# Ledger of designs, part 5: VH-VL binders against Uncharacterized FAD-binding protein C1783.01

Target 1, 263 residues: Uncharacterized FAD-binding protein C1783.01, of Schizosaccharomyces pombe (q9us28r162to424)
Amino acid sequence: YGIFAAPILDVRVLTNPGAVKRTYNLCLDISKYPLLEGKDWKIGGSFGIMPPNSDAEVLHLAHLLKIPQHELYVTKVLRTNGGRWPTIWGEDKPRCLYTSLYHIFKWCSDFISKPPTKSLIRLLAEHTLNPVEKSVLLALSDFRQDESYCRICTQSCVTLPDILEAFPSCHPPVDHLISALPQLMPRWYSISNDPSLANKRLEMAFTVQEYHSPNGQSRTGICTGFLEDLALAFLKARHDGSLANKKFTVPMFRGVQQNPFAK

## First folded at step 4 (VH-VL; framework fv_ozuriftamab)

Design s32 (from o08 with heavy chain W108Y)
Fold by ESMFold2-Fast, scan of step 4:
Structure s32 (fold): chain C 263 residues (1-263), chain A 122 residues (1-122), chain B 106 residues (1-106)
Amino acid sequence: as target 1 above (263 residues)
Amino acid sequence: EVQLVQSGAEVKKPGESLRISCKGSGYTFTEYYMHWVRQAPGQGLEWMGGISPNSGGTGYNQKFKGRVTISADKSISTAYLQWSSLKASDTAMYYCARSYDLGYEQSYFDPWGQGTLVTVSS
Amino acid sequence: AIQLTQSPSSLSASVGDRVTITCSATQSLSYMHWYLQKPGQSPQLLIYLGSDRASGVPDRFSGSGSGTDFTLKISRVEAEDVGVYYCMQSLQYPWTFGQGTKVEIK
C-alpha cells in the first residue's frame, strides 16, 4: 500500500491560547504523491494517516521488556510464535519478516491506544514469575471477569506499558509478544480544500484528543498527539529561522471514497 | 480435523424445558471457549453467551441472562444450552461456535456447528 | 453495546463483478471479523483480525479498514459467493454482528 511521506508546507493554530481544545491546520505537499494523476482529490473526501509511536514510547516499552538498546535496532529475521505477522497496515504479510524490533514497535504495533486484550493479558500471565501477580493477570484475562476487565482496563484507559509497570515480574518473550500485539491502524481525516485548485496542496484540520492515565497524568491520542508534536516542531523552526534546514513529513495515503450515506 | 456436531432439531410447546448439545472433536476441548449464537427466522446473528469448559466460567448477553443456562461436560467434550421454560419467541436456529484466542477483540469463531433448529409452537 | 451497521443491506451482482461491503462501528476497533452464511448452511469464517484470510478462503476476498469503518471486498465475484455476509466485533461483550448484507448472483 502506498504510504507517502507528505512534506508539511505550513501550520496554523486555529484556536486561541487557553482554549479548552487545541486545533491546528496542516498544509501538506502532495505534488509527489505516487499515482497522484490517477487520484480524485475532493474537498470533504478522506485520507489516512499512519501515526508512529514516538521514540520515547518505543524506548520506554523496550526498557520495560528488558530489551538492550543495541538489540532494539538490529535488523534480523523475526518470527512469531504462531500469531499474526507484525506489519504496517496495508502491507503484504511476508512469511519471514526482515526488520528490527524498533521498526515493529514504532510502525506496526498498537500498544497505547487501547487496553491490552484478554488474550494478551493471558500471555503476560503465563510469563509472570510472582504467583500473586500471575493470579491477578489470570483473573483479568478470564472469560467470566468481563466486568472487572472493563472497570480496571477499559474505563481506566490502561495500556500495555501500564500493565508491565504494575507487574514487574512479568517478562514475556519478545517473539510471543509481537505476535499478540494489535496492528497499528491508520486514522482518517477530511480534506479541507480542493487540492487541484490549491496547486497540489492538501489541507487538514485536527483537534488534539486528551485523556488521563490511571495515575492521573495527561495523555494525548496517538495520531493527534503525533500531529501536534509535528505542528509544534514546525512552528518552532519557523519562529527561530531554522525551517529551511529541517524536514517535517506526515505518513499518509489516499483513502477509498466513502458512500455519502455511510456513517 | 476440528469439528462441532450439534444435536438434532427439536419441536416443543411453550412452557417445556429443553437442552441442546454441541460436541467438539479434533482438538483439546478445554483449551477453547464455546459460544452459542442465535438466528431467529429471517433475522441475523445474535451472540447469546459462552463458556470456558476448563473453568466452567460463563458469560451471557444481558438479553438472555437468567433465561438460558450454558454448561459444559469436559469429560465428553460437550457444551449445552438449556431452557427451563420455552416461549414461542425462542423459535430459532441455534449455532455453537468455538472461539480462538480467548476473548477480547482478537476472538473470532472458527468452526461453527451445523445448527440446531428449535421450533416452539402450541 | 457496540453497534455494527452494514451497507448495503442487499445487492445483486453478475459473475466477475467487484463487490464491496462496508461495516461501521459506533466505537473505534482494531479488528473486524467477517463471516459468510451460504443458503441453508451455518456461517463460515472468511476474514479474521481485519485482513487475515481463513483457511481455504480464496484470495479474491480481502478485508481492510480502521477505527470505525471496515470493508470486505470481493475482487471478482463467483456463483459460489452467494449468501449473507456478516461483520463481527469482539472488543467488548456482548459481542455483536452487523445486520448482514445479502449478496445474490445473476
Scores: ipSAE 0.000, ipTM 0.372, lowest interface PAE 21.8, mean pLDDT 81

Design s33 (from o08 with heavy chain S99D)
Fold by ESMFold2-Fast, scan of step 4:
Structure s33 (fold): chain C 263 residues (1-263), chain A 122 residues (1-122), chain B 106 residues (1-106)
Amino acid sequence: as target 1 above (263 residues)
Amino acid sequence: EVQLVQSGAEVKKPGESLRISCKGSGYTFTEYYMHWVRQAPGQGLEWMGGISPNSGGTGYNQKFKGRVTISADKSISTAYLQWSSLKASDTAMYYCARDYDLGYEQSWFDPWGQGTLVTVSS
Amino acid sequence: AIQLTQSPSSLSASVGDRVTITCSATQSLSYMHWYLQKPGQSPQLLIYLGSDRASGVPDRFSGSGSGTDFTLKISRVEAEDVGVYYCMQSLQYPWTFGQGTKVEIK
C-alpha cells in the first residue's frame, strides 16, 4: 500500500494563544516505517500525508444525501481504474476493492478542498426535482459561463455539501456521485530534522490554513485541519493524563520516485 | 561541479535522422534520471520524456511517444534524444535536465544543459 | 494531463517592486516547482516542492500555495530577475509546465 500510520510522539504549539495563525510541530515515530534497502530519511526531504475527511464532514455529507446509517457502513465491491485509494500513483490494471461508502467518502473522495466541477454540478442538476433549483444549477454548470462560476463557486469557496444544502430538491444517486467526485490527493511536508541521526524520529511543522464559507463560517484546509485535530486531541490527552490509553497516528509515506522508466 | 553539456546546434531537412547528446559530469550518472524538455520558437516548455541511465528504462510524454527515442550510454555518462525522420514541426530548442532526487515521488530539474537548437527546414 | 495556467502572461515592473505570479492547476496538487529562464539562457530552478528555495536562490524569492492555486513572489525585484517564469507539476505523467509569465524591468 505504501501508506504508514506513523505514531505521534509529541506535539508543540509554535504560536502564542490568540495569534492570527496557528502553527504546530509534530514529532512522528518512523522507526517501524518499511524502508526499501539503500533508502533513508534526510533533513530537508519531504513526505506525503494522505488526509482523510473528518468523520463530521462524512456524516454531514451522508445526511445531505439521505444515506441511512446502516447503508453507510455496508461493505460493497467497487472497481477502480487507478488514481483512487489505495494506489495514490494510480495503476494500469483495474482493482476490485471491498469497502464501504464511509471509507470512500473518508479516504477516497475530495468534496471539501475545492468547488464541485461544472461536470459534477451538471450531474446534480439532472437529479434536481424543483425546476427553479434545476435552472440555477444548469446555469452554473454551463461551460460558457466561467465568470459566474468563478464568482459564485470558486471565489466564495463553495463545496459539494454547500450546494446540497442550498438545493434541497437535489437527490443524486450515490453511485453516480461517487463516479464524479474527484480523488483525495496527498499533501506534502518538509522534514525539519535529520531523522537518521537519532532513533528514527521525524519532525514536521505546519500552519493551519483557514478560509470562510459563503455563510461566513470559519473552515480549515483538509490536511492542516486534520493535523490540527490530531494535535489538539494529543495535547488534551496529555493534559488530562489519558495519553497512554489513546493512539494518535498520521497516515504518511516517504516520497519515492516511482520508476515509470523501468521496462 | 555538477554539469550537463549538450551537443551543438543542428540544421536539417525534413526526413533526415538526427541524434543529439547530453553529457553529465561531476556526479554519479547512473544515480539520477535524465529528462528532455522541448521549447518551440515563441512557446513554453514541454516535457518530452526521461530515462534511467542505470536500467535503460524510458518514459515518454504520449505526444512524443513513437516520434523520438531516448537512450543513454552509462560508460560515457551521456544521454541521447533521437529522431528517425525529422519534421519541420521538430524545430525547437531541446534541453536536457537532471532529476534532483530519486528518493521522492515528485521530480524537479536541476541542473539543466545549455540547450541544443534544432532547425528543420526545406 | 494536468494543465497549468499562469497569471499574468506578462508584466512590467520597476526595480524594488513586489512581483506576484500565480499558477492554477486543473487538478489538486501537493506541490508546485518554479523556474526562471533569463533571455538567451537555460531555465534554472528557483523553488521546488512549493516553498523550498534552490541552492543559490536569493531569499527575495518565495513560493506558497496548495490545492489548485500556487503563487511565486519576488519581494523586491532586481534588474537580473528579467525573464520568463514557469511553474511545473510532477504529480502525474506527463509532467507539465505553465505557459510562462514574462517579467520585464523598466
Scores: ipSAE 0.000, ipTM 0.378, lowest interface PAE 18.6, mean pLDDT 80

Design s34 (from o08 with heavy chain S99G)
Fold by ESMFold2-Fast, scan of step 4:
Order: C-alpha cells, then structure tokens, then sequence
Structure s34 (fold): chain C 263 residues (1-263), chain A 122 residues (1-122), chain B 106 residues (1-106)
C-alpha cells in the first residue's frame, strides 16, 4: 500500500482537568494524498496509520541483542523464502531485501504491542546458554502451559525486550529473530469530519492507551503513544514559535471499512 | 491585558455556606481552564481543582472532592468556588489561576487572581 | 501523588549573589514550572516547561534539569526578588507544588 506522510495542521487538547485519560484531536492535510477523490473520504469512514517503534525502543532492543552501533545502520542483504518480508502484503515469494536492522526494527517489526508467541519463546530458549534460564523459557513455550503463558505474557503485558532483560544468557541470532518477529500492523481510525474537495483536511480524535509493564512502569499503546508524542511536539513548537522550521507528519493511508449489511 | 479579578474577603462561621468568584477579562474565557489554588495561613500552595468553562467538565484534588464545588458561567466570564458548609479548617487564601494547557505535562498557571481571604471562626 | 521537595527551605542573599534552588520529584518528569510569590502578593509565573521564561521575566532567571532533579537559578539577585519560590509539576493529577523556598535579601 502507499503510505502518505500527512502534515499536521493543528492539534487540540480535549482532556478535561482531572481526567483519567488523555484525548487529542489532530487536523491533517490530505490535499497532496495520491489519487485523492472526495467521495472516498467521509465522516465515519476509516483510514490506517502505520506506527513506527520509537528510536529509544529500537536502540534499547539493539542494546539487549548486543548489536554494535555501527552494524545497526549498515545496509544488509536479507534473503527471504517468502513469509513476512513481501514487497506487497500477503505475497509469499523468495526475494532479496536491501535494508538496515534499524529500518527493520523501526518500521517492520512488532516487538512491543504484542507478547512474544510461544514459537518465538521457543526460539529464544534454543539460544539461551544458562540451563536454568533455558528451562524456564522452554516451559513457557510448552503448549500444555497455556495458563502460565497467559498469566505471564498476556496478562502482565510482557514484551520481547522484557524477556531479553530477564534472561541475560539469551542471545538469539539476529537473522533468526527477525524471521520470527511479527510485522507491524496499521491501526485504524475514524474520520471525525466530512472532508470536502475544497477543504482537504481530515480530523481525527484519539485517546491515549496506557498499561503497566511487569516492572510497574507505565507504557502507552504503540500508535496512540506515537500520536501523542507528535501532538505534544507540535503544541510545544507552536507555543515557542518554531513551527515554521519543523515538519510534523502522520504516516497514513486511505482505507474504507464497509459493513456488508449496511443499507 | 489579561486579568483575573476575585471577590472580596469573607468572614464566616462554621456551618455557613459561601460562594466566591473569579472574573476573567482580556481573553476568550472558554478557551482556557480555570483552576483554584489554596494557601492556608503561613503555608504553601495546594491545587484544589479546575474547570473547563467550555464543556463544564471539572476535576478535583481528592482531598477537596465533595467538600467544594467548582462551577463557571461563561456568559459573564466568571468561575466560582462554593462550600455548602464551612469548617474552621477552610480558613485560607484562595487563588484562581488561568490554566495554559498544551497537553500532557505541558500545563501551568498564568495569570493568577489577587486572592480571596476566607476566615472561618467561632 | 507526585511529591516535590525543595532545597533549601530558606536562604538569605546579598544583592548581586547567585541563588540556586533545587526541586526533587518522587517520579521522573520532563518539565518543571516555577512561581514566585512576593510578600503580600499572589504567585506569578517565572519559568515554565523547565527552562522557558514567562513574559516580562528578566533573563537573570533560568531553569534547568530533567528526570527527578530540577534547578532554578538567579544569576545576580536583586532586592525585588524577595519572596517564596515554588516548583510545580503537571504530569499527574493532583498537580502538586513544592513546599516553597523563602529568599530574603540582606
């Protein structure tokens, strides 16, 4: 799909004093969206946002994997036998990709929003040197231990970095790890206004999703956290007069969710 | 010039009701939050709560929840702080302050009202 | 609630001295805001978002810090700077202030 970097035209804080959740409105410029047709955009319609992992999260993962800084940004040749590396979503053909580990972790890998699958945990166990650590990971990856997996990984919101931090003797080969990581998926948002052909602006509202890590640290949802970071940076730049020297964009693409039973 | 003007000093007895006011001028009243900050005699500043005049939505410091009511009348650009039954411990200086809110962690107070001294005794 | 502790609680300075006030938070913050309450007056904004000066505030006032430790500095204190200084956080409700630092000029 074609991802479009939609400029942010305005941000409004919708949160009331004392509110538990933080809510924002973004106004996006879609005037340059490729093949823009007014009839494809209407209030209640949907569009996708492709949230990247933050640079802090990517660097933290690289540190845990003991990837030297100079190797993180180097262009590598990745041979695929199909799977999650298609040029087009859903394609399953062998190919060679030329990209960096930084790009793969930032844009193409979901290691934060979902707990590692049992399959991924098994891969980690196979590359864990400490026998005690290995036995724990093998137990978690056992399909007969669904209750333990659910409690630890799903209910406690455990991420891949959490596991690597907890099991310091785990050193999976980066190539094998990348092949096992799920692909970052778009998040879907509703159009809050009725964009006209004359006024090519799209409005959306979002509420920040928060949860706690196993260590009790506060975490935000990957997409709503990304959007909040952009919103706050935009508001600060507007207040301090630096907006003209900065560019804020949302990576998005047009999508239309149709109810098959709609009248 | 943006200015907040508060009502005058009050002397009350325990059990009496009271409503004090804060009138904003020089800006669009509904575009900013209004907050109330308490200062007991010889002590520091304590946030009591705030209101969005546009929506009427309020938030309170749990310490004051149920003890006071914050409201606003946008037609006269005035915010209110009200007690149904005053206690001697309510003796304090009460300030209103306009809230600048640029989102999460980016909120501060400017300007502040001149303060309303409330004395509750006997 | 996030607790803010200021140090020192009070100080006495001569005109022209450098004054440093610190504010320590029980939780990591990106920004700290600072207010001055002159004797008999309402508080006034000095610094917001850690280091930005409010309108009309002289450049002798500066703010710095991140995480749990923040600092307000007055490079050359003047007689008019007498008062109580307060830090404030707006990360978590209830918003809280430090206990105050009283600055007196000799």
Amino acid sequence: as target 1 above (263 residues)
Amino acid sequence: EVQLVQSGAEVKKPGESLRISCKGSGYTFTEYYMHWVRQAPGQGLEWMGGISPNSGGTGYNQKFKGRVTISADKSISTAYLQWSSLKASDTAMYYCARGYDLGYEQSWFDPWGQGTLVTVSS
Amino acid sequence: AIQLTQSPSSLSASVGDRVTITCSATQSLSYMHWYLQKPGQSPQLLIYLGSDRASGVPDRFSGSGSGTDFTLKISRVEAEDVGVYYCMQSLQYPWTFGQGTKVEIK
Scores: ipSAE 0.368, ipTM 0.739, lowest interface PAE 4.1, mean pLDDT 85

Design s35 (from o08 with heavy chain S99E)
Fold by ESMFold2-Fast, scan of step 4:
Structure s35 (fold): chain C 263 residues (1-263), chain A 122 residues (1-122), chain B 106 residues (1-106)
Amino acid sequence: as target 1 above (263 residues)
Amino acid sequence: EVQLVQSGAEVKKPGESLRISCKGSGYTFTEYYMHWVRQAPGQGLEWMGGISPNSGGTGYNQKFKGRVTISADKSISTAYLQWSSLKASDTAMYYCAREYDLGYEQSWFDPWGQGTLVTVSS
Amino acid sequence: AIQLTQSPSSLSASVGDRVTITCSATQSLSYMHWYLQKPGQSPQLLIYLGSDRASGVPDRFSGSGSGTDFTLKISRVEAEDVGVYYCMQSLQYPWTFGQGTKVEIK
């Protein structure tokens, strides 16, 4: 619980220009993060980052689903129909969710970092008008039965938008889709310094993870790509002398120390 | 007026225990970390470690870890530096210093205590 | 640990002289802090975050630098500026100080 927007205090590029892999160090301000009693932060400890889907990816999904932009941002009261409740990881599921489709796609749904589940593909097939396309989707869901296939799909980075582009007669109802989308999960990072004493800062290092889509497009991991975009924007603002006028934050929370009485 | 007041000079023999103190006043004690800095006779400044009075979290310079204990009592706005068994090499001036920051920058020490001279002779 | 080396180790200046003290770090830093320890006194803050003067510090003191090299300048030294000057980094634990630069006035 409790995602905190930690301001970025500093960014260091750890790899040489032109290196095959890009590695960064981020220094985050945790001075406003609520601390629990007793030594809550320690070098070698872990914390979570909740990576949002980019606005570009959310808008692209909305376009493929034919959701008008003005409807994307409207706050609605959503009720579960027996499927997954579309909440942020770590939050208790309510009886009624007051939110927007934009919020659900940006913070609560994983539609870009991994292949659609077998159940989601079957849902797509049910709402595919072209019989040939429908039969292909049904066959694809059966083929995913094998563990080896799931590994291959992960390496190929097949995503929900990829499927919707490949099957243009597929038009799933948004209400059914949001209950079938997998929940966006946090990524875990190690603390590089001792912030329990520190000037209320937390340091972390990360290496950008890159993949290629089925069409050969270059893609980055959802969390490492998000962090690299922030790091590059911070460095650009520093170079331009505009750093003091801009805000860069990382959505994070403590990893292992939660209420010790909670079960 | 923000100030740090340290306990008086100590003269001890090797093997004796000692606890020196640093009392903060003029600010909210639990909102700032407190550090200890050592200065051997005729030498420069050396960071020993510090504590968050709010959480009780401590950090030590590896050179001093296991040799001293840093603690704080927030009910009386006082931080402590303690030895279970003093050595002649512990002879030095010991300063406490408040870690101060402006929220988005690296921290620094402001103010400093007046210092506690500890002399250990055999 | 980040080691800080100050230059010079000591200097003698006449009132009104310009004094320059350099601090070199073994790795790149964003900021450097500077302290003055007058004879028989505790250290006092002069400059924080590379170039910001502490409250009550005269404008004759200035700090500059980035990366591995940082400088403290006194544009016109006064008799009360006698003491040992220390640079400090607070980027990584353990926090470290330079070895000190002793400034004497003739």
Scores: ipSAE 0.000, ipTM 0.381, lowest interface PAE 17.7, mean pLDDT 80

Design s37 (from o08 with heavy chain S52N)
Fold by ESMFold2-Fast, scan of step 4:
Structure s37 (fold): chain C 263 residues (1-263), chain A 122 residues (1-122), chain B 106 residues (1-106)
Amino acid sequence: as target 1 above (263 residues)
Amino acid sequence: EVQLVQSGAEVKKPGESLRISCKGSGYTFTEYYMHWVRQAPGQGLEWMGGINPNSGGTGYNQKFKGRVTISADKSISTAYLQWSSLKASDTAMYYCARSYDLGYEQSWFDPWGQGTLVTVSS
Amino acid sequence: AIQLTQSPSSLSASVGDRVTITCSATQSLSYMHWYLQKPGQSPQLLIYLGSDRASGVPDRFSGSGSGTDFTLKISRVEAEDVGVYYCMQSLQYPWTFGQGTKVEIK
């Protein structure tokens, strides 16, 4: 039942001097939240945030898949039940979505937060032209080689874009790929205040998660990286006096967690 | 106007305790972090540590951890740097500086206090 | 810890000269901050976030750079610009300064 774009009212840096991890507080306006009446928002309760993939990551994936920019935004039909597209957010019937590849990659596909599954790697292998590259991908997808998969993909935090860059002869059909990609899932956060006593303002704190790429470069978690980017932009805009001319929102919802992969 | 005013110069003997202060005015003291920066005679600047006056949370440069204590009293908008036992090597100019902190990589010192000269000799 | 190395360590300039000071970091940074310490005074902020001038800083001062190499320029140095210039990084604790560049006027 709908994702609410909660306006950011305030950002506070909570990182103490000397700390190695970065922490922020966000103050969100929930006064316009749908069905706010009848919902009991309380300190210690939880809510979900739907983190989008960054535009840079979406465009990079599209480039690796050789999708022209104009095709990225064309409306396509997608069925929302069966496979990886279970009914979520209060919809209880199967439906057809008319949406773009841009929307699917930005909001509905998890291609960064965890390594491709062996099944996805097998799909990539089937569409890899170079015999040597194909052999490597087939070996990684083999259930008998769990140690290689763990060492190369899981421990090195390999992503789908990393694999597509490493295997340039791999050209999976986009429709097969999106059917095999895991669904982007909400991340859950604790309410740090009592919003009913704070004039319908929700406070949350978060600590940025960092990981290392296969090449040793630091990467941030999808949701905490997204929230930090918003926080930094808000703080800079406040300093520059341009805050009134900009809109910062967090896509969030209040609801119960369900297993979205159950059939 | 935003100002940081530090306590006056000190002349001490090795082994003595000392606490120097930095009082902020013209801003909300608890909304900014306060830091201490050391400058040995004829040398450059070295970050010693800092404090979040709102939480009391402190961080130290490993070189100074355990040698000094940073604290703050938000009721009087004052930060402190304290030694339990001074050494001759503690002779230096000590500056307090407010961090203007806009998050990751977006932090700098403005303003700085006038400095407190600490001389430790027998 | 991130080490910052300034070049040159010292320079002597005549009024009206262009002064260039560089700061090299051991890790890639988005921003460098610059301070001036005039003789007998506390340090004062000149440039923050790589290229933004602090309040009251003349437009003859400018900052540039990204990654590991950053530059502070004074387009036409004046007698009042004498002092020691320091770069500073705030990417990683401990926050560190360059060793300083002493600017003297002939």
Scores: ipSAE 0.590, ipTM 0.818, lowest interface PAE 1.6, mean pLDDT 86

Design s38 (from o08 with heavy chain S52D)
Fold by ESMFold2-Fast, scan of step 4:
Structure s38 (fold): chain C 263 residues (1-263), chain A 122 residues (1-122), chain B 106 residues (1-106)
Amino acid sequence: as target 1 above (263 residues)
Amino acid sequence: EVQLVQSGAEVKKPGESLRISCKGSGYTFTEYYMHWVRQAPGQGLEWMGGIDPNSGGTGYNQKFKGRVTISADKSISTAYLQWSSLKASDTAMYYCARSYDLGYEQSWFDPWGQGTLVTVSS
Amino acid sequence: AIQLTQSPSSLSASVGDRVTITCSATQSLSYMHWYLQKPGQSPQLLIYLGSDRASGVPDRFSGSGSGTDFTLKISRVEAEDVGVYYCMQSLQYPWTFGQGTKVEIK
């Protein structure tokens, strides 16, 4: 089976005036979801959502890596020998894949939900020309104090693009970078209704996670930001009367019977 | 005919309490947030706060928090703005406005009440 | 808090003139909303979500912009357009308005 594109049937804003956190309810159509005989959705069960990176974040990363716009969308032959290559492609044997850098960054790479790993920062240091910048990156990759690390993560929420902006002499080769980037993983949500009693409709509530960049700009979590963008676009289309001309879907799968990456 | 009808003008002395009202009609009162906007004489518009009539949840502009109380009675489709002790600086036109809320950044006021002039003097 | 600054603060126009009002924000926004307050009346919605006209608003009114700079235009001003125009942001609480632009007709 795999990942199912569940149509959005309804969106409700649950945020109170003056609230610091924004909360939404989504009603999804699961009537076409492929279920095995004797299986059904249950209240309190779980499902996964596969969040993509926003186009703005992908284009920003491409700009920082000095990838020409035309190269970003060109289908290329990419070889993989395992490592941190996207799990969708498997880790067990060398492959030749035909895909674009845009697709890899949008759907297969996690470069914004967590700070770069120590191994990724070390890779960046190896491709940093300025010796002062290089020494800072090497020191950052050797950061040992958990309390200081947690304070920095909580306070700054540093991402790969942030590092590339702060260290302008850092020019990692794109192929090396892709092999070192962690893979985008599903986010898990609880079913808030009994879908069998609700005509094959699944309801979920989510609260947008928000944080500030090192420069003080507001940012949202990868999955909750993605879902908020869909929710706002749906509400606008409903208000404008253009809902019939648009389709909004959430890429999801059951947490028990379905594995989108199985075999 | 969605309408917001506010209570009449008030003339009060410093230290007195006051509650003004805003009644909604022509729509389901609990499905929309209600807000209060202040306009001092000769000045611009300033958001004071709002309420979800369904839950009773409120939010305030920090400048007015603790100085006023916003409440609503959904059984009569009416929102309230209340002062426990008025000051001369509270002299202003007060508008209620319904928010049409489509989420983050997609919220605006429509319609607005006719306004309640509150004068606090002597 | 996000501050909105309107320009000009006031203007006088003749019937049929083009009127342009700008609103500058201290933070990047996707949308700006615009209201008109006619003399002695409550504010009324004019433009929402940057460029959408409210019900009953004539097509001579248009809104545009993104980021930190937004514009309201009246292609051919009418006598009934006299009043104070306000921009508003709903990105962050407290929601804030511009200081207002007074439009008078000669």
Scores: ipSAE 0.044, ipTM 0.613, lowest interface PAE 7.2, mean pLDDT 83

Design s39 (from o08 with heavy chain N54D)
Fold by ESMFold2-Fast, scan of step 4:
Structure s39 (fold): chain C 263 residues (1-263), chain A 122 residues (1-122), chain B 106 residues (1-106)
Amino acid sequence: as target 1 above (263 residues)
Amino acid sequence: EVQLVQSGAEVKKPGESLRISCKGSGYTFTEYYMHWVRQAPGQGLEWMGGISPDSGGTGYNQKFKGRVTISADKSISTAYLQWSSLKASDTAMYYCARSYDLGYEQSWFDPWGQGTLVTVSS
Amino acid sequence: AIQLTQSPSSLSASVGDRVTITCSATQSLSYMHWYLQKPGQSPQLLIYLGSDRASGVPDRFSGSGSGTDFTLKISRVEAEDVGVYYCMQSLQYPWTFGQGTKVEIK
């Protein structure tokens, strides 16, 4: 939906020595952005980035759901009736999507940026075979247990994979799960320069968001982690002299604007 | 030819102030971070802190925070390490080092200055 | 802070010997960097990003390792290799060095 793969032209490390947070500047080529001459690009304007889940996270989720790797990449037809599958412009008409579970988990499902909702946890509980595990999930999904939910899920930054690992008798049907998972949403960034006045390049700065898993593992925010991985790979390729053999792109679209296909 | 040249050796008494310098040449000073690394007599290397000459942003090893000030003057490509009141325990060799920084976990020191020996005794 | 422990603390080698120095970290790292401080001189970069040789560093020096254990090897030590070797991590501030390994050549 109007997502443009903007080539990365340059990366600069902005992290100050001793800083707890890591910061980078990206320079993106927007010269081939659709309808560039009709767009109002200016300093302080916003644009969206659509972050994918990492392949490692997608494969880990597939493993926890016991999806055979050969089935993960098979193209299937998904019928939609609104809900999780509306467009980012709010269209909720029934649609048929021709895609793979890999694509759905990588680009269309938010299973790492927020804890599962109480309704999702209840779905998981309904498909949990061990009575002890089921009772814990039912308690977490209870509307009267807001303090426990907040402490265990929200404050501890629990993700769907964390729950599936902690409750090994939980085996939700994949089709029910993908219908219940929230959609990946864009993250918004400010334009740091005036591209239309200079040379058709857009500059942005970002600071990596970090947190710890319930088990103490360091994790990054979905979009800032994705951008840092691209930045680090770009910097290493430049240093190693392999930059000419690689392409690095950011999936982006012009900020708050009307659906370009709306007629 | 990228080079870091440090100020000469200093002999001071406890309570005195001191500022030592590190001048970069052969590169764009504001494109790299500058760090200070301490080596006490007969001991190993310890990172004290660093500065981004472009932004003026600084960071310190907690062990040295509040005890020293790191600054830089980008108009003369020079970084500084300063004490308001020296102690005998500040006796050490002090190195400046440029960080070659490719981002998270991909940073190292190259080159290093020749070192400034600071001796504090009464 | 990430602590780096080097082994051995010191060693004595003859010209032509293979020298192996290890560096152990208290948490997992992708990369280790190595420096050599020759007597009376500033430290100099030997290896960066785990295994890349710095400019002008002879082929006899190599780095390897992953996770918490990293190794620096000198395939045929020469008299000019005398000094103290340090590992360094840049994953987390404060950046830390190992305690050093003194290499003496007979």
Scores: ipSAE 0.560, ipTM 0.824, lowest interface PAE 2.0, mean pLDDT 86

